# VHH binders against h2kzm9r124to488, part 51

Target 1, 365 residues: h2kzm9r124to488
Amino acid sequence: RFTIDTSRAKSNQYVVSLCSKKIGIIEYPDGRSDKQPCDVYWHNVVLSDMNKIVTSPQSRVNKFPGMTELAKKISLTHSISSMQKLFPDEYAFYPNSWFLPAHLADFHAFYRKAQALGKTEMWFIVKPDEGAQGTGIYLINSPNQIRNVDQRQLVQEYVADPLLMNDKLKFDFRVYGVIKSINPLSIYVAREGMARFCTEKYEKPDSSNFKNLYAHLTNYSLNKANEAYVHSNTLQDQTRGSKRLLSTVFHQLESRGVKTKRLWHDIKLILVKTTLAMLPEIMLHYEHHFYDSTGPQCFQIMGFDVMIREDGTPILLEVNAAPSLTADHIVPHPGRTLLEGGQRVRSIVDEVIKIPLVRDTLLLV
Short names: E, the ipSAE of ESMFold2; O, the ipSAE of OpenDDE; V2, 0.75 times the mean of E and O plus 0.25 times the DockQ between their complexes.

## First folded at step 14 (VHH; framework vhh_6fv0_2)

Design u6 (at its last look DockQ between E and O 0.88; V2 from the best seeds 0.00; counts 0 for: unsure alone 64.2 < 65)
Fold by OpenDDE, look of step 14:
Structure u6 (fold): chain B 365 residues (1-365), chain A 124 residues (1-124)
Amino acid sequence: as target 1 above (365 residues)
Amino acid sequence: QVQLQESGGGLVQPGGSLRLSCAASGFTFSSYDMYWVRQAPEKGLEWVSWIDSSGGETYYKDSVEGRFTVSRDNAKNTLYLQMNSLKPEDAAQYYCARVTETGGFEVIWPYDYRGQGTQVTVSS
């Protein structure tokens, strides 16, 4: 039987353990005491000593060295920008981006040019490089509104024309991909994913509403704090929830006349092109990390956040090298805010997505 | 065993036309979406065209839109690519490909099921 070391799975341990049991993999939650290698090592994060832990080239590990850093906003932008220079039409799915402080002058130049061309209603989103889950993100409509120009951060054109449903809530897709291998490159996409909805109705950004992040940012970590967040308890009611199945939303879009097959195709291309853009750096990090030995086989579940424009074209917002694999959420206690604490409650949407995702990933490798 | 065999490639002048064919066997052809992909020298594999299982929907790479037409005959288990107004940049090895699925996943890279390809050369 296959063996899996989950001693470093941490937050992923529950789902990984569950799936391991389901498919008959022998789990070592504390590692193997006999110091024999496991077939699979599941890590929540990449640590510098991974090459010391995973020593057998026949073993598999669920993380690529350096992927966490590479998937960060600035690093990702560097990778994609390199490809945009070579293939501008092919990589138009990524918004114009500037990383500060290095590209501050370029950003100003871009803004001036845009204004000269009569584009007076441009908005930009500022994202701290180290920020996660929407922390520190804000909108601007002028370079002069950047709060700290010396801080490492990403400035991107804000997508102001999102495709909206009848509820007028902005939403994006969390699409899950698996990089099975890098030599040769092998990429899979999960058929099921997540749609994340804002909790306030979308309006084009202006001076009166640009601070309302509940209307402009789709991040679950942000919107869950809003009283307007809709938790779903069943698959039936998730159709109106703040989290929905990707398949549900696709069905809804199809009912509205959206060409969903084309949309899905375009999304798949985004995953491939994005991964290709990152590939040179992935390879470099791998070689460096395992320079003194034959490295293990790495694989990784990736999260791709994709927004759909009004015209039906998808745009890449973010890549996550460690998407949450938890299948529960915290609900505030009655009469209290989430900040005051809550109880863990089963998330049916997350379970439907993440359990098969992890299970099938383990079966894949 | 899934088999795909491309044909119809050749040498044409710029502005010329070719019609590629792909013979499929070893699977229920009518149940699968089909792709045309191509690889030019010193370039990677790129998507060219897609047709759904029924033939009701077709999609194209922007650079070939309006010039190429994908079609299929499910009764003959054959995929076609009519290429008109060919340009030098269209020169490549052309492959027909089928999407593969494993569990809850779709394989998106590489295209696992493809033939040996047919060479298209565009030169004056």
Scores: ipSAE 0.764, ipTM 0.895, lowest interface PAE 0.5, mean pLDDT 93
Fold by ESMFold2, look of step 14:
Structure u6 (fold): chain B 365 residues (1-365), chain A 124 residues (1-124)
Amino acid sequence: as target 1 above (365 residues)
Amino acid sequence: QVQLQESGGGLVQPGGSLRLSCAASGFTFSSYDMYWVRQAPEKGLEWVSWIDSSGGETYYKDSVEGRFTVSRDNAKNTLYLQMNSLKPEDAAQYYCARVTETGGFEVIWPYDYRGQGTQVTVSS
């Protein structure tokens, strides 16, 4: 019989256990006591000691070594930017990016070329090297506004004209991809995903609002990626907008004349091209992690965050190596803020997405 | 069993034309979106065009847009690629592939081609 170790699934254990039960997988929620390997190990995050936990080459584990770091903005941007250099049209789905100071001249050249073509409303987000004095992320509209040009920092194109629904709310899609294997490379996309809406109407940047806007318009990961405060995480959940099914939003877009089959195709290409850009580092980390012996067969559910421009083209915002597979969320007690405590409620949208996602991933492997 | 059989390749001069065919059997052809993909020795496997199951919507790789036309005849279970204004960079082994689903997933890599393909050679 097929077996699964869910002892390290943490918050995702409920969904994985439910799916295991439905398809007849024998679950070990506390691990095995008999020192026999399981067929599948389901981890909540990429564990640095995976090679000590999953030792059988006949086992599968739902994480690739090192993937957490590889999917972070810096590493992801390095991977995609190298492909953009070689194939600029193929990789136009990712915002143009420059690592300063090394790429300062390239950034100036990009800006001059765009000005020569008549593009006058260009905004960029700057992420300085963090640490000293708590300097934060800011927006610029000219290269001469960069504060410390000799310091290590990332400059990235800011998408200022997102496609909005009739209510003027900014949204993105969370699309789930599964890397089933890397030798040979095998990639799947879930047909259902999530659309996440902001709680505030979108305002385009201008000189009067750009300092205040970044707190609400930049990716949550960019502003608070390394902050590990319980009350900070609770505050983000309080400000999160409504969740809708990707299929529902696609239907709404189609009724407004958007060519949603083209959009879906373009999103599938984003997943493939992003994975191909990351693949050399994924393979290298696997080989380094399992250097002395044959390791397990890794697979992984990845979250791809995609925004749509006004012209209908999709843009990759972020890759999440360990997207939440939970089917509930915390809301404040009646009449109180999340900082004063909260209660767990089920999310039907999350259940409709994540239960089939996990079930079919288990069947796939 | 699923079968895809490509034909219509050959040797042409730059600027010439070819029409590729893909005969499908072993599945309900009219229920599937289809790809044309190609493989050249140093380029790897590359998608060329996509057509939806009804034939009502098509997309093309930018480098072939305006030169290639994908079409299908669901009554004959056949996919076509009309290639005009051929360039040396179009030389490749061409395959048709279906958009394959399993459970709630679509397979997005590798492409699900099943035939031997058909060789397109462009010499100048």
Scores: ipSAE 0.739, ipTM 0.863, lowest interface PAE 0.5, mean pLDDT 82
ESMFold2 (binder alone), look of step 14: mean pLDDT 78; pTM 0.792

Design u7 (at its last look DockQ between E and O 0.77; V2 from the best seeds 0.76)
Fold by OpenDDE, look of step 14:
Structure u7 (fold): chain B 365 residues (1-365), chain A 124 residues (1-124)
Amino acid sequence: as target 1 above (365 residues)
Amino acid sequence: QVQLQESGGGLVQPGGSLRLSCAASGFTFSSYDMYWVRQAPEKGLEWVSWIDSSGGETYYKDSVEGRFTVSRDNAKNTLYLQMNSLKPEDAAQYYCARVKETGGFEIIYPYDYRGQGTQVTVSS
């Protein structure tokens, strides 16, 4: 029987354990005491001692060295920008981006040029490089509105023409991909994913509404704090929830005449192209991390956040090297805010997505 | 067993035309979207064209849009690629491909179901 070490799975442990049990993998939640290698090592994060823990080249580990850093906003932008220079049309799915402070002058130049061309209603989104889950994100319509130009942060063109459903809520897709291997490169996409909806109706950004992040940012971590957040208890009611199945939303889009086959195709291409852009750095980190030995086989579940423009074209917003694999959410206590605490409640949408994702990933490797 | 066999490649001058064919067997051809992909020397595998199962939707790489035409005959289990106005940069090994599904996943790179390919050379 296959064995899995989950001693470093941490937040992923529950789902991984559950799936391991379902498919008959022997789990070692505390590691193997006999010091024999496991077939699979599941880590929540990449640590510097991974090469000391995973010593057998026949073993598999669910993280690529350096991927966490590489997937950060600035690093990702560097990778994609390199490809955009070579293949501008093929990589148009990533908005124009500037990383500060290095590209501040370039950003100003871009803005001036745009203004000279009569593009006076451009908005930009500022994202801290170390920020997660929407923390510290804000919108600007002028470079002069950047709060701290000396901090490492990403400035990106704001997508102001999102495709909206009848509810007029901005939404994006969390699409899950698996990099099975890098030599040779092998990429899989999960058929099921997540749609994340804002909790307030979208309006084009202006001076009156640009601070309303509940209308402009789709992040669950942000929107869950809003009273208008809609938790779904059943697969039936998730059709109107703040989290929906990707398949549900695709079906809704199809009913509206959207070419969903093309959309899905385009999304798959984004995953491939993005991974290709990152590949040189992934390889470099791998070689450096396992320089003194034959390294294990690495694989990794990746999250791709994709927004759909009004014209039906997908745009890549973010890559997550460690997408949450938890299948519960915290509901505030009656009469209290989420900040005051809450109860962990089962998320049916997350369960439907993440349990099969992890299970099938384990079966894949 | 899924089988794909490409044909129709050859040597042409710039501006010339070729028509590629792909014979499919071992699966219900009419139920699957089909792809043309190509690999040039020292380059990776790249997507060229896509056609849905019914043939009602077609998509192309930007660089070949307007020059290439994908079609299919489901009754004959055959996929076609008409290539007009060929350029030197179009020179590659061309493959017919079908997406492989495993569990809840689709393989998106590389395409596991593809033929041996047919060579297209564009030279003056």
Scores: ipSAE 0.781, ipTM 0.895, lowest interface PAE 0.4, mean pLDDT 93
Fold by ESMFold2, look of step 14:
Structure u7 (fold): chain B 365 residues (1-365), chain A 124 residues (1-124)
Amino acid sequence: as target 1 above (365 residues)
Amino acid sequence: QVQLQESGGGLVQPGGSLRLSCAASGFTFSSYDMYWVRQAPEKGLEWVSWIDSSGGETYYKDSVEGRFTVSRDNAKNTLYLQMNSLKPEDAAQYYCARVKETGGFEIIYPYDYRGQGTQVTVSS
């Protein structure tokens, strides 16, 4: 009796269709021809014309208007920085950040103040805007090393003390949050998530290894983006893949004496505080997008990328407004590279994470 | 239905102590991890402490660690917060809340508090 329109779910449609079938939701994968609204609309991304597609106030849609822009690093950092000014201790989970060119002077002032306080070895990561040809992320240890200072780019404190597993691999967690509603505000976290590992051992930056570390950081970004390079195809093999279950890594951390219940609580606080920082803009975009009528009830699955410092404290790295909900990957043909084509195979790790995530999100709404 | 009733608040001088209690009914208290949370005027709810269902593990917000102690008596369905060395910044309405789960999710906002809370005022 409950209906779902998955005509705009794209690559995520498989998981959403599977979950709809399991819980008895009637699916319209091509949309409805009888001109009646569905109870739920599942979109793969935030669509700019959502108000023309989802018009019934009784409907729910799995995206908030404008969220893609709000979750991008510039907008996210603006939102969090505003809260850091008011509540510096409560928002310490986000690295100090500066927008160039506008905040170049502020960055110089921070650097000089830190030098005056005796901090002589400081590292920063620079994330250029996508539009710069050949410009990738890079490390600096002085403001004078910034490339193309007149271009839009983000400078953040570099976290040089990541918690490492015994194999000395750097990793982050992908934690899934669900904003169920914004009036009233209701936020959930999935207890299961993903840990994504670099395939090279981590080396701490210093002046003597800067060039080698730059190459490592570049390789980490390529490895993280290439989900098919090392796959965990079974739950039994999850300790050796580039992706592992969050629960598996938490168990490993617990066995090493990490207070994982406190860590999990701190991660939950990151999700709540980040959402609260973004909330005024979320509400404004919703009101603007649907100002000419009562709009649908929006909900959204968000991806939160969190790294852990060696002292066990979590740091927010990124927010993804449209995390992939796919449960397969492409494996190269024998004797060929992935770039020469490949075959789709199932990812057990992704299935264990994403099928319950989508199923339980549908049950929430 | 689920009921949580906070008590033990009051007016105290800086450096003083108070002991809050939270009487629980309408659910199996010993099956739930519990929070203490607080709200000062014109501020959002702030997490203060957590205790697991058995009472064997606890953790605290950094600003209260060493000064506050959470405990529970599962036989009496009661949660406690011992607050020592109180500061003006601790003045707030205090609530107890359950750690709530549904399916593979935890609800992380809003906190599942049900009572009217108990007011803690710190003044000299």
Scores: ipSAE 0.735, ipTM 0.875, lowest interface PAE 0.5, mean pLDDT 83
ESMFold2 (binder alone), look of step 14: mean pLDDT 79; pTM 0.800

## First folded at step 15 (VHH; framework vhh_6fv0_2)

Design w1 (at its last look DockQ between E and O 0.86; V2 from the best seeds 0.00; counts 0 for: unsure alone 64.3 < 65)
Fold by ESMFold2, look of step 15:
Structure w1 (fold): chain B 365 residues (1-365), chain A 124 residues (1-124)
Amino acid sequence: as target 1 above (365 residues)
Amino acid sequence: QVQLQESGGGLVQPGGSLRLSCAASGFTFSSYDMYWVRQAPEKGLEWVSWIDSSGEETYYKDSVEGRFTVSRDNAKNTLYLQMNSLKPEDAAQYYCARVTTTGGFEVIYPYDYRGQGTQVTVSS
């Protein structure tokens, strides 16, 4: 007898509708015309007018106010660095970071000190905070190489010692966490997730290759543009695809002697510690957004991007406040570009991950 | 009706030893991985050790590795923590917790502890 409003789910609506039907939840894909609130509202992004859309305190909404900004690199890094000052060993999973333009001098000082101590090979990644996938991201090996130093951007130490599979491809994990509530704090992790591989062999950065984003980044969009990309549309394709199941890669890592149960534990700690670091701001934004009324009960599926060092330790790369919940991807028509149109192709990897993720989230709430 | 009851805490001098026990009931203990966690005053819960359901694999927080040993006796539904070379920073309320799953999820916060814990105090 539960109801769900999916009118603002957009591209995620297919998976949410499928799961709602399987569970017996009554869906309103165009919104509800009878003025009654739904029990659940499913939005594809954090909406700035959420307090005017979700008005009943009995309703749940799948986004926290302000989370898009809180998960951006600058805000995320501020939250984690505050905890690093108090608990440096507990929060060592996040690389050294500098916010430009404000911390440009600090970055120069760090570099000069490291050079004076004899460190001769240091690499850094520069990420625009509001850039598109892969656009504007580049590597540097000295502060003088930063472009447009007055623009808002993040500089981070680059992980130059990634754990590689037998195919020598760099990869990261997308791990899905669910913040079920914040008072009291309740966090779940999906046991299944995604591993994303570069389509080119990893090479350590040097002067000849640091502009090659495919070998130094893992990103579905960048790898899709590479003609060597393998579309993972069946479970039989797991071992060769640019996108694989987390469970498949964990099995492969275990067969190579990696202590995967410890790795999983460390990843779970990253999710908890990151959420704890963000929690004060999450609570403040909720109180501000619903300052004149009792607001709904918010929950949210979050994407955590984690890379593994050669020694088996995980590091946090990014947090995504609105990870895609789609189960297909677009491939160009033969002889045409994606801009000229494309075909939807089923993604079995995405189905295995995202259908249970959404189904079980609906059952939790 | 999951129940976990901790015991074995007390006052010990630095460098001393204690053995904690956790009696489990109301669930199939041998099917679950288990944690030891601890909480010092005005601090959050801190993970200490983990042991898999069979007892064959264990992991420890770096600060206690080599000093603490987790074990289990599945026939007695009991989890243990042997604590050697205790330091003042080990003083805390200690809890055992179950690694709980629901559907395709694992509960990661809060830790699924159910008992009152057992106090470990380290001072001269």
Scores: ipSAE 0.753, ipTM 0.888, lowest interface PAE 0.5, mean pLDDT 83
Fold by OpenDDE, look of step 15:
Structure w1 (fold): chain B 365 residues (1-365), chain A 124 residues (1-124)
Amino acid sequence: as target 1 above (365 residues)
Amino acid sequence: QVQLQESGGGLVQPGGSLRLSCAASGFTFSSYDMYWVRQAPEKGLEWVSWIDSSGEETYYKDSVEGRFTVSRDNAKNTLYLQMNSLKPEDAAQYYCARVTTTGGFEVIYPYDYRGQGTQVTVSS
């Protein structure tokens, strides 16, 4: 009988425990007192002492050393940019990006060139490297609008032509992938994912609307604060919700004539290519972390945020090395804003996605 | 047991043509989407072409689009790849691969079910 240590699962513990129980894995929520190794260790974050905790090479751990850092905006950009230089056509799915302050001059040069070519309506999105959940993100249409050029941050071309449905709300997909192993590389994609919708109708960025992040950013953490956010209580309701199942949205897109098979294929390729771009660093971190012993087998659930352009082509926005595995929403109290507090409620969309995801991941490893 | 056997590779001059075949057995061929993938020296496996189970939808890597044509004969359990206007960069071991799923997952790398491959060489 398989065993799992969830003593460091923290925010993931509920879902992991639930799934462990469902599939008959013996859980040790406080670790094993007998100091015997578990078959699986589940961590919510990458810990620096992983090599001290997971000592058996026969054990599996759900995090790759260094992945958290590697998946950050600047690090990811470095990985992908390296591949873009070698394979520009293959990696066109990632917008042109610059990390500040190192690439500030390059960004200016790019902008000047673009201007010279008559591309005067370009917009860029500035993302702090350490930022999460949309914090500190803003749009610019000129390099001189960068608020702090000395701060570590990512500047990326803003994709101004998102595919929109009838509701005119910008949306992206959170696609879940599992790196099962890195040697050899083995990648899986979850068939079910999440669509995240903005809460304000999308308009191309201009001087009047570029500050309206509810129209331009799809992050749940941001949009949930908007009164226009639509929580779904049932799977039937989710078709119009601010969170929808990927499969639901795909169905909706298909009904509109979108080639969803091609789209999905392209998305899968993005996952593969992105992972390949990251692979050298993943391997390096792994070797470094387990240099004095035979390391355990690592696997990891990854989140890929993908937006679809108007022409149907997917674009990678972000990679998350620790996608939320919580299945709760915070709903504002009646008559109050979310800022004033809220109640935790079940998110049916999250449950449908994340429970099977974790379950099947455990079965996979 | 799922079996895939590629054939048709060889040496061609730039601008030449080859037709690859893949014989499938051990599964209901007509029920599965199929891939052509290739691996060049010092490169990983890369997707080349995809054809759905019915053969109605075909997709290609950008670099081969317009030059390569994927087709299938479900009655013969055979997958084809017509390669025209071959370039040196097309040189690789070519594999046919079957799409596969495991629970709620799709395997996207590597391709679990592929043949031994057939070598395509394009002389420079």
Scores: ipSAE 0.822, ipTM 0.915, lowest interface PAE 0.4, mean pLDDT 93
ESMFold2 (binder alone), look of step 15: mean pLDDT 78; pTM 0.790

